VH-VL binders against q9h9l3. Designs and how they scored, part 373

Target 1, 176 residues: q9h9l3
Amino acid sequence: PRKMVAIDCEMVGTGPKGHVSSLARCSIVNYNGDVLYDEYILPPCHIVDYRTRWSGIRKQHMVNATPFKIARGQILKILTGKIVVGHAIHNDFKALQYFHPKSLTRDTSHIPPLNRKADCPENATMSLKHLTKKLLNRDIQVGKSGHSSVEDAQATMELYKLVEVEWEEHLARNPP
Short names: E, the ipSAE of ESMFold2; O, the ipSAE of OpenDDE; V2, 0.75 times the mean of E and O plus 0.25 times the DockQ between their complexes.

## First folded at step 17 (VH-VL)

Design GG7 (framework fv_fezakinumab; at its last fold request DockQ between E and O 0.90; V2 from the best seeds 0.85)
Fold by ESMFold2, look of step 19:
Structure GG7 (fold): chain C 176 residues (1-176), chain A 120 residues (1-120), chain B 111 residues (1-111)
Amino acid sequence: as target 1 above (176 residues)
Amino acid sequence: QVQLVQSGAEVKKPGASVKVSCKASGYTFTSYYMHWVRQAPGQGLEWVGWIDPDSGGTFYAQKFEGRVTMTRDTSISTAYMELSRLRSDDTAVYYCARGDYSYGYEFDLWGRGTLVTVSS
Amino acid sequence: QAVLTQPPSVSGAPGQRVTISCTGSSSNIGAGYDVYWYQQLPGTAPKLLIYDNSNRPSGVPDRFSGSKSGTSASLAITGLQAEDEADYYCQSYDFSLEAWVFGGGTQLTVL
């Protein structure tokens, strides 16, 4: 079977008026929640808005941050050939300028059995914070300091494990 | 009315540049990547690169790096591809095609193509 | 040269079945990337025929079908019709090249 990892990214605002979302942190954990990668990443463009309330990124984090091109290379080597779990994961891949195989992608924001366990409509898009509270009885993203991509990646993996057997069987019966 | 409308044919001399336009209508321009694909006469399809109309980010095939520039104007839903230092083997039909980046990568909508002829 | 290998031509009589192969490698189809097929009628732009290995867009007849196994894919056309005479291209993504890659194309002739 393929190895499985979970990813979460944090973005800052670049470009005119800070409207462009640029990668500033990426965390990857293995199936057991052990951290495989966790780096602050320096965007190739000037940061206009750190978005700290949500991103948790501050100016001091950029002092020793890995340049985007280097970080991207490191991250893609980890992701290649693996089942990658994320929450609204297309945003993470877009920030990486990366295409991952559909058959190896798992998005906890769009898994009907997971929504069903949370007593939510099967087609609803649920936030990571809400799913984690409802299904794991944990509070994440607590306080005013912004999100932790390590914490979020770990929560995402645990959520997927709740439905892994059912969902992997579903995907095997209904291959892309 | 979902369509991609490309600029007209171009005739260029070696060493010149060409800029092809692709105007999107009937869908949200910033929700899809725009890809460029070319086809030399009697030959197959060759991917040139993509632009993300939302961010303006680009990614080019290695063969074209340093000679191609992709841009867009979101106010008129138009993508552009500029190819410089033209050679005779750049003679081709240049297509724009939209592609998703999330759950499917198919090029489900194509322009009619722009013939670029490079000759002395 | 094309990254994905297709036969340069295939032929069949009306009503028959033909298949077109598409052979990739471990850095594209073999890495789990989906295969897409395009039909190109003479003088026209390519048209999406099959996506995600086996799915048909609206308006594509069910006599067109696709499959993928290992590093290869196949397009099958049953009930062959004269209007199917066209060039057919497979496509996938290659993670080593970081590029969208096409087969060299297959000319289908209806006898």
Scores: ipSAE 0.751, ipTM 0.901, lowest interface PAE 1.4, mean pLDDT 92
Fold by ESMFold2-Fast, scan of step 17:
Structure GG7 (fold): chain C 176 residues (1-176), chain A 120 residues (1-120), chain B 111 residues (1-111)
Amino acid sequence: as target 1 above (176 residues)
Amino acid sequence: QVQLVQSGAEVKKPGASVKVSCKASGYTFTSYYMHWVRQAPGQGLEWVGWIDPDSGGTFYAQKFEGRVTMTRDTSISTAYMELSRLRSDDTAVYYCARGDYSYGYEFDLWGRGTLVTVSS
Amino acid sequence: QAVLTQPPSVSGAPGQRVTISCTGSSSNIGAGYDVYWYQQLPGTAPKLLIYDNSNRPSGVPDRFSGSKSGTSASLAITGLQAEDEADYYCQSYDFSLEAWVFGGGTQLTVL
């Protein structure tokens, strides 16, 4: 058995018109929801749009933020060799410029049994907020001051635990 | 209809630079990574690096860091690989190849290759 | 040289079964990364033959199959045909090198 962690990243807008998503915060929690990593991260490019409504990131958070290359090294050391759970996790891996083994990746936005439990179409991509409310009766991402990547990572791990036995059995029978 | 069209063969002297182009058609250019892979005559495949056409972000194999530059122009769905300070052992066919980031990592679509010959 | 190890050549007669090995290490195949196989006919670009260890793209005959175990992978070709004469490359990702890596290639000769 491998250790399991959940990850959630916050991105800010860089590049022309702020359309490029650059990593600005990363939170990683263990199976029980304890925080293993939570740092603000300084993008190597000029921040055009903090996207504060969603990211919760403001200019003050960039003071003493960990430079991207250093943060990336720390994060990848934690993720390597572990089962990594996330929601639309390809966005997080893309922001990290990282390829994680597909056999060790669990994406709660693409687990049909999870959608089924939430009375949603199995192949629909449901938001983390919706699934958490439906299945855990918990409101996350509340208000207009931004999201907590710690809260999102914790919710993501708890959602995966609801289908863990069923999904791991499915993956064992249908190896990636 | 889905295809990658590369620029024609190049002959260069040692110390020169070469810029190879790869024009994508039949799919959304910004939805896939573009990888570059080379193959010396009679030898195997060697990965050079990737570019994300959406962000312009790049990642290069350590061997090529400092000599390779990958860019793209989204208005014409074209990716470029420039290799500088050419040596005779850079003689190879250079391929561009499309790779998904989300659902799989396989290089499922390849250009026909561009032969770059470096000789004095 | 190549990060993944393949035999440089393999040969078989028409109708025979051949297998091509791909040996990696703990930083690539052994770390759980999937293996991909490409077929390269003389004078052409590589073509995806197998993805995610054992899956075939549309149009690839079922006589081509892939498998993976531990730090190694294997490509099996049954019912060998003259048209199969080509170079075959395995590929995976190496987290220590942070690079996509290829095997050295195996030339298949159909006798």
Scores: ipSAE 0.806, ipTM 0.914, lowest interface PAE 0.9, mean pLDDT 92
Fold by OpenDDE, fold request of step 20:
Structure GG7 (fold): chain C 176 residues (1-176), chain A 120 residues (1-120), chain B 111 residues (1-111)
Amino acid sequence: as target 1 above (176 residues)
Amino acid sequence: QVQLVQSGAEVKKPGASVKVSCKASGYTFTSYYMHWVRQAPGQGLEWVGWIDPDSGGTFYAQKFEGRVTMTRDTSISTAYMELSRLRSDDTAVYYCARGDYSYGYEFDLWGRGTLVTVSS
Amino acid sequence: QAVLTQPPSVSGAPGQRVTISCTGSSSNIGAGYDVYWYQQLPGTAPKLLIYDNSNRPSGVPDRFSGSKSGTSASLAITGLQAEDEADYYCQSYDFSLEAWVFGGGTQLTVL
């Protein structure tokens, strides 16, 4: 079977009013939660809003940050050919200006069995924080220091593992 | 009511630039990528690039890198493709096409095309 | 020239079944990227015919079907009708080129 990785990205605000979401950190973990990639990334445009409260990104993190083009290349090399797990993962791929095969994508924000296990409506979009608390009894994204993309990626992988067998069987019978 | 309306045909000389517009209506302009695809006379389809109307981010085919510029005006739901240093082999019908990224990648909505003729 | 390979032309009589092949490589179809099909009637813009290998958008008759296997895909048209005469293009994404790629197109003639 193909290798599986989980990804989570943090974005900052660029553009005249900081409304453009630009990749500023990317974390990738393997099936066991080991960190394969975790880099601060320098957007091609000036950062207007670090969105620190949510992103955890600060100005000091950008001093030695990896330029976007370089980081993108590194990340794509890791993702190519793998099953990629993420939460609302389309946002991560969008930030990377990347298209991953749908058949190799697992979005934990759209897995009905996962929601069912968490006693949530199957077709609802639940937050990673909520699912992690409910199913893993773990608190993530706490405090005011911002998110940890490594922590979020690890949580995403752990959540998926709870429903992996059932979901993979479902996908085999119903290819996307 | 969901449609893409493109600007009219253009005739240009080699070395000139052309800017084609594509106005979207009937849907949320910023929720989809806008792709550009061209078709030379009697030939097949060729992807030029895409723009994310939400962010303004662009990605071009390597073949057109350095010559193409895609922009958008969200206030009027309009995407633009500018191709510079035109050559005779740039003669083609240029299409804008809506492409999803959240639920699918298909180009599910196309403009009627804009003929760009490059001749001396 | 086209990254995906299609036969230049196919033909069939009304009521017959025709198939159009689309051959890719390990960097596109074989990499797991879905195949999309477009129908282009003479003098018109392309229209989405099949998405995600085998799904039909609303309004597309069930006479049209798509499949994918390995590095190739196929479009099948049953009960061929005169109005099916058009050019058909397959499309996928190539991660090596980082580009959306098309087949060379197939001209379908209804005899």
Scores: ipSAE 0.934, ipTM 0.959, lowest interface PAE 0.5, mean pLDDT 96
ESMFold2, look of step 18: ipSAE 0.735; ipTM 0.897
ESMFold2 (binder alone), look of step 18: mean pLDDT 92; pTM 0.943
OpenDDE, look of step 18: ipSAE 0.925; ipTM 0.955
ESMFold2 (binder alone), look of step 19: mean pLDDT 92; pTM 0.936
OpenDDE, look of step 19: ipSAE 0.924; ipTM 0.954
ESMFold2, fold request of step 20: ipSAE 0.718, 0.714, 0.698; ipTM 0.899, 0.901, 0.898
ESMFold2 (binder alone), fold request of step 20: mean pLDDT 93, 92, 93; pTM 0.944, 0.940, 0.946
OpenDDE, fold request of step 20: ipSAE 0.934, 0.933; ipTM 0.959, 0.959

Design GG70 (framework fv_fezakinumab)
Fold by ESMFold2-Fast, scan of step 17:
Structure GG70 (fold): chain C 176 residues (1-176), chain A 120 residues (1-120), chain B 111 residues (1-111)
Amino acid sequence: as target 1 above (176 residues)
Amino acid sequence: QVQLVQSGAEVKKPGASVKVSCKASGYTFTDYYMHWVRQAPGQGLEWVGWIDPDSGGTFYAQKFEGRVTMTRDTSISTAYMELSRLRSDDTAVYYCARGDYSLGYEFDLWGRGTLVTVSS
Amino acid sequence: QAVLTQPPSVSGAPGQRVTISCTGSSSNIGAGYDVYWYQQLPGTAPKLLIYDNSNRPSGVPDRFSGSKSGTSASLAITGLQAEDEADYYCQSYDFSLEAWVFGGGTQLTVL
């Protein structure tokens, strides 16, 4: 079978009033939740807003951060040819300036069976935190120090595993 | 009413630069990537690059990197493509086309094209 | 040469069926990237005809259909009409080139 990984990225604010989202951390885990990649990433533009409450990123993390162009090359080498799982994953791909094949993409924010298991409307977009609490009985993104992209990637993979068999069968019958 | 309106034809000397504009209307300019595609007379389509009007981020095909610059002005919903150090084989119709990054990668709306002629 | 391979021309009589092939490789169509088809009438901009392998935008007749298998895609046109005379281009994404790539184009002649 084709290898599967999960990804989660953290963004900081750049540009006017910090309104542009720029990649500042990326975590990738394998099927079992082992970390394959986890690096702080230095945006090419001046950081206006660290968004620390959500990103967990502080100025100190930028001191030895990998420059965007180099980090992007490393990340894409890991993602290419694999099934990539994420939550609202289009935001991560956009930050990476990357086009992943839709047939190899799994977005846990848009899987109707997953929402059904959580007793949520099938077409609603539920947060990763909500789905993880409902289906895995685990609290993630706790506190005010920002999110852990490793924790989020691991939770995302575990959520996908709950519906993997039925969703892969659905995709085989109904290719995107 | 959803449309892309491009600037008029240009005639340039080899070594000069050309800047083509593409004004969007009828949709939210920052929700879609803007792609640039060219077509030499009697030839096929060739992708040049894209700009994300929301972030200002750009990505260029390797062939054009170092010669092309894409920018935008969100206050007037206009994207620009500037190509420098023009050669005779840059003679082509240059199209802008919008692409949805979220779920669709197709170019569903195209400008009418701008003919750029690089004189001999 | 173009990255995706199309026949340079195809022809058919009114009312008949033609098929236009688009051959890629493991770095584009074979990697799972979707295929798009565009129709270009003489002197006009390309128009989206098929997206995501087999889907039609509103306003495109069901006489036009797309399919994809392995490293290749096909556009089928049934019930040929004179107005179908145009150039047809396939398009996909190539991860090795990091570029949107087009076929060389196919000129359709209705005899």
Scores: ipSAE 0.732, ipTM 0.892, lowest interface PAE 1.3, mean pLDDT 91

Design GG71 (framework fv_fezakinumab)
Fold by ESMFold2-Fast, scan of step 17:
Structure GG71 (fold): chain C 176 residues (1-176), chain A 120 residues (1-120), chain B 111 residues (1-111)
Amino acid sequence: as target 1 above (176 residues)
Amino acid sequence: QVQLVQSGAEVKKPGASVKVSCKASGYTFTDYYMHWVRQAPGQGLEWVGWIDPDSGGTFYAQKFEGRVTMTRDTSISTAYMELSRLRSDDTAVYYCARGDYSYSYEFDLWGRGTLVTVSS
Amino acid sequence: QAVLTQPPSVSGAPGQRVTISCTGSSSNIGAGYDVYWYQQLPGTAPKLLIYDNSNRPSGVPDRFSGSKSGTSASLAITGLQAEDEADYYCQSYDFSLEAWVFGGGTQLTVL
């Protein structure tokens, strides 16, 4: 059996007018929701917009933050060879400049049975907040202090576990 | 019409630099990575690196790191690859190719190639 | 010195079946990365022929099929035609090199 982890990343704005998304925090949890990795990450470029209301990142978090190149190496060592669960996970992989095998990737924003369970159109892209409220009866991403990537990674793993048996069976019969 | 149009052939002396352009049309330029792949005459394909037109982020094959620079201009949907300190063994056709980074990673659209000849 | 190993050439008669192998390792195909195949006609850019191991883009005839097992992949061409004469390249990702890697190419000759 393959080991499974869930990931969630927070991005800040760099580049002209802060339009570029750069990695500033990454959280990885195991199958049971225990934290394997949770670090603030220092982008190599000047931060123009902390996007604090969404990211939860402030200038103070950049003090002693792990430089991007070092953090990336640590994160990839954890992800390599594992089934990686995320929500709109391509954004996290993009921020990490990383290509993960499709056969080992699970994106909870694109699992038709999960949407069906939430009484949502099977082909719609639903937010993590909506799916978590509908299926787990739990509010995440609450308040104005920004989101917790640990909370998001934990919720993502729990959502996947609701459809894991059905979806793994589907993937075995219908490889991507 | 979805296409990638590359700049014309270049002849350079050893030690010079060359800058190849790749203009995208018919799709949203920032939605796909732009890869650069080269092919020496009569030889196989060799990946050089990629640029994310959205972020400007780049990643280069270790062999070319320090000699290659990839940039883009989103206002004209154009990607650039500049290779410096040219050697005769850099003589090759240089292709740009778009790649999806969301769900599939294939290079589904290629430019016609730019021949760069390095000779003295 | 391609990272993925292909035979340098393969040949067949019209109407026959040919198979082109692509051998990788544990850091690429063996790690679960998908395999892509490209056809390159003389004087042209490569054209995507197969993606994600066995899928065909629109316009590619079903005579072309791909498969993957362990550390290797194969491209099969059935009902071989003169127009299939070209170079064929496999491609995957290598996590140790952090690079997209190609096979050395296989020249198909239709006799």
Scores: ipSAE 0.781, ipTM 0.905, lowest interface PAE 1.0, mean pLDDT 92

Design GG72 (framework fv_fezakinumab)
Fold by ESMFold2-Fast, scan of step 17:
Structure GG72 (fold): chain C 176 residues (1-176), chain A 120 residues (1-120), chain B 111 residues (1-111)
Amino acid sequence: as target 1 above (176 residues)
Amino acid sequence: QVQLVQSGAEVKKPGASVKVSCKASGYTFTDYYMHWVRQAPGQGLEWVGWIDPDSGGTFYAQKFEGRVTMTRDTSISTAYMELSRLRSDDTAVYYCARGSYSYDYEFDLWGRGTLVTVSS
Amino acid sequence: QAVLTQPPSVSGAPGQRVTISCTGSSSNIGAGYDVYWYQQLPGTAPKLLIYDNSNRPSGVPDRFSGSKSGTSASLAITGLQAEDEADYYCQSYDFSLEAWVFGGGTQLTVL
């Protein structure tokens, strides 16, 4: 089979009143949950809102962070040609200014069998936190110190593995 | 009605700049990328670049980098493409087109085009 | 030169089947990127005809169909009608160029 990775990104607020979401951390894990990439990333624009409660990012993390252009190149090298799993992954691709082939993309926020296993409406968009608690009996994104993109990427891969056989068969019969 | 309305035809001299507008209506302007595509008379389609109306972020085809600037005004749901240092071979119809940033990347809605003529 | 290769013209009589090819490479169609097809009537903007290789938007008749294999794609038009006379363009994404790329276009003449 083609190699599979999971990705999760953290964004900070840039631009007027911090309304623009800019990439500030990216974590990529392999099929078994081992970390392939985890770097803080320096946005090209001034950070006005660290969004620390959600991002977990503080000023200290930016001191030696990898510049956006360099980090993007490293990340795209890892993603190219692989099946990429994420949760609401279009937000991650948007932050990376990247278009990944639909046939190689798996979004755990849009997989009907996964929602069905969680006793949720098949067409609803459920949070990663809710699905992880319901299906894996694991608490993620706890507390007020921000999320861990490594933890989120690992949880996302584990969630996908619950429906992998069924969903890959569905995609083979019904190509996107 | 979901539509993109573009500004009228322009005639420019070589070396000048042109700014084309594209006003969106009938959908949430910040939910879709706005692409710009041009077509020289009797020729094919050529992608120029995109702007994300939500962030203001832009990405330009290498050929146009340094000469093109894309901007938007979210208060009036309008995108702009400015092309500077115009050459005679920039003569073309310039289209704006809506594209999703999520899973389906097709250009499903197009403006009627703005003819830009560059002549001495 | 266009990044995706299309024949410059194709022709057919009413009721016939015509096929328009779109040949890419390993950096675009061959990398798994979807193919889109647009119809352009004289003096008008392009109109989306096929998206994600084989899907039709509402209002596009099922006599238009798309397919994709390897580094290439095809648009098939069955039951050809006079109003199908137009230019047809394929489109995909090229990760090496980091650009949306179009075919050179195919002029369909209904004889």
Scores: ipSAE 0.754, ipTM 0.892, lowest interface PAE 1.0, mean pLDDT 92

Design GG73 (framework fv_fezakinumab)
Fold by ESMFold2-Fast, scan of step 17:
Structure GG73 (fold): chain C 176 residues (1-176), chain A 120 residues (1-120), chain B 111 residues (1-111)
Amino acid sequence: as target 1 above (176 residues)
Amino acid sequence: QVQLVQSGAEVKKPGASVKVSCKASGYTFTDYYMHWVRQAPGQGLEWVGWIDPDSGGTFYAQKFEGRVTMTRDTSISTAYMELSRLRSDDTAVYYCARGDYSYNYEFDLWGRGTLVTVSS
Amino acid sequence: QAVLTQPPSVSGAPGQRVTISCTGSSSNIGAGYDVYWYQQLPGTAPKLLIYDNSNRPSGVPDRFSGSKSGTSASLAITGLQAEDEADYYCQSYDFSLEAWVFGGGTQLTVL
């Protein structure tokens, strides 16, 4: 079987009026929730909006941040050939300018059995915070000072584990 | 009507630059990536790169990096590909093609192509 | 040279079945990336024929089917018609090159 990791990225606003989302932090954890990667990342463009309420990123985090090109290389080396779990993961891949095989991608925002366990409509897109509270009885993204991408990646892996056997069997019969 | 309309044929000398346009209509321009693919006369397809019209972000095939620049103008739903320091082996039909990043990666809509001829 | 390998030509008679192979490697098809097929009639732009290995867009006849196994993919055309004469290209993504890559193309001749 292929190794599995979970990823969560934080983005800041760049470009006109801060409308462009640029990668500013990435966390990757293994199957057991151990941290494999966690770095602040310096966007190549001027940061207009730190989006601190959600990203947890502040100017101080940018002082020794890894430049985007270098961070991207490190991250892709970890993701390549692995099953990658994330929540609304297409946003993370887009920020990384990366195409991961769909057959090796697991998006906890689009797994019908997971929504079913949470008493939510199967086709609804539920937030990571809501699913984690409902299914793991755990509060994440607490307060207004921003999210921890490590905490989010760990929660995402734990959520996937709740449906892993069922979902992997489904995917084997119905390849994406 | 969902379509991509490209600019007309160009004839350039070696060392010059060419800028090809691709105007999108019938869909939300910023919802899809725009890819550029070229085809030399009688040869196969070769991917050049993509631009995200929403962010302006770009990614180029290594072979073209340093010579190609992709841009867009969202006010007129138009993408551009500029290739500089042209060589005779850059003679090709250049296509723009639409692709989604989020869920569907296929190139489901293509422009009719722009012939760029590089000769003295 | 093309990254994905296709035979340069295939031929068949009307009503027959032909198969066009697309051979990749561990950095593209073998890495799990999906395969796409395009049909190019003379003097026209390529047209999407198959996406995500085996799916057909609206308007593509069920005579066209795709499959993928290991590092390779195949396009099957049954009930050959004269209008199927065209060039066929496979496409996938290569993570080592960080590029969308195409096969060299296969010219299909009917009769």
Scores: ipSAE 0.798, ipTM 0.910, lowest interface PAE 0.9, mean pLDDT 92

Design GG74 (framework fv_fezakinumab)
Fold by ESMFold2-Fast, scan of step 17:
Structure GG74 (fold): chain C 176 residues (1-176), chain A 120 residues (1-120), chain B 111 residues (1-111)
Amino acid sequence: as target 1 above (176 residues)
Amino acid sequence: QVQLVQSGAEVKKPGASVKVSCKASGYTFTDYYMHWVRQAPGQGLEWVGWIDPDSGGTFYAQKFEGRVTMTRDTSISTAYMELSRLRSDDTAVYYCARGDYSYGFEFDLWGRGTLVTVSS
Amino acid sequence: QAVLTQPPSVSGAPGQRVTISCTGSSSNIGAGYDVYWYQQLPGTAPKLLIYDNSNRPSGVPDRFSGSKSGTSASLAITGLQAEDEADYYCQSYDFSLEAWVFGGGTQLTVL
C-alpha cells in the first residue's frame, strides 16, 4: 500500500494590489492526523496583504519563517511518492510550483460520493468548512483570527477516510 | 479562434540576446501556464521553462537558469522569452505552448514557432 | 541525451500496425506521472495526439492509442496511412530534474 498524507497551505497577497497568492504556511499530516510538517514560510516577494482574516498570518510570523526555496525542498521530500489529499489542492500545488502525479492526488472538493453523503449536488464545489460540519459535525475555521492549516489538513484527511474505499475502487476502474 | 501567435524569425550574433513573443487569443490568458520548448534543426524537443501569466511566477530548466527570463503582459495577453549570451548551439525553433496547471498538464495548444539563428 | 528513450525510427506499410515505445525511469513514468504523445509533421509545430496515457483530444482518430506500464509507455497506430508519416515524441514529468522531459523522437516512415 502507498502512504497517504494530507496538506493545507495558507497564502498571503503579493504583487500589484496583493493579487498574487504566495505561500506563507504549510501543514502536512499523516493518515492518523499527526503533524509531519508545519512551518511559516517567507515569500521571496514583498507581502502586500497578509489576508489575516483567512490565512491567520501576521507580520510576526515572518520573523522566524523558513525561506521559500528551503521550505519547498522540505515539503516536496515529504510529498514525493505518497498519495496526497487536499481540498482544492491545485491551489496548494500551484503555490509550491509543484506537479504531483494525478494518480496520487485526492481532492476532497471534487469527490462526488463525498458531496452525496453531505446531501449536496454531486458536481458542486463545496467548501471544506461546509463538508466538515455536515459529515463530521465539527466547526472549523471559527472566528476572525484566521484559519489553522493544521486543523484544515486534519479535517481533509478525515473527510477523505469517509469515502476512501469507494473512491479508491472508482479510481482503479476509472484512472484519472 | 483559440491560437498562439509568435513573433518572426531572428538572426543574432554570438553573445547577443533575443526576445521572442507569444500572443494568446480566444481564451483567458491567465487561466493557463505558458511553456517554452525549443527544437534545434533536425533534433528533438527540449523544454525551457514555464511562466504563470496570472502570478508572473516562473520556473526554468536548470540548463537555462541564468540565461533565460520569461515575462508576460496581461493587458495584451502576450508572453515573452528572452535568452541572453547566445551561442551557436542556441540555434533552434522556439515554441510557446499552453498547459493547464490544475489537473491537466498536456501542452494542448502550440504556437507555430520562431526560428532563432545564431551565427557569426 | 534525451531523458525518455524512443527508437529513432519505425516503418510500416499502409494498413499495418506499428508501435512506438517510450522508456522512462523511477523518477518520471515510474513515479506515476502521465505520458503525453505529440505528432510533428515536417515543417509544422507539434500537435497533441494522446494525453494522460491513453486519452485522445477531439479530432484524433481512434487508430491512435496509448498505454503505460511500469516505467514505460507505448503509442500504437493501427490501419497505418501515408498521412501518418511524421515524427512522434513522448513526454512526461521528471521530479528529480523538476522538468518536463521529452523522448528523443521516432521518425515513422510509411513505405
Scores: ipSAE 0.802, ipTM 0.910, lowest interface PAE 0.9, mean pLDDT 92

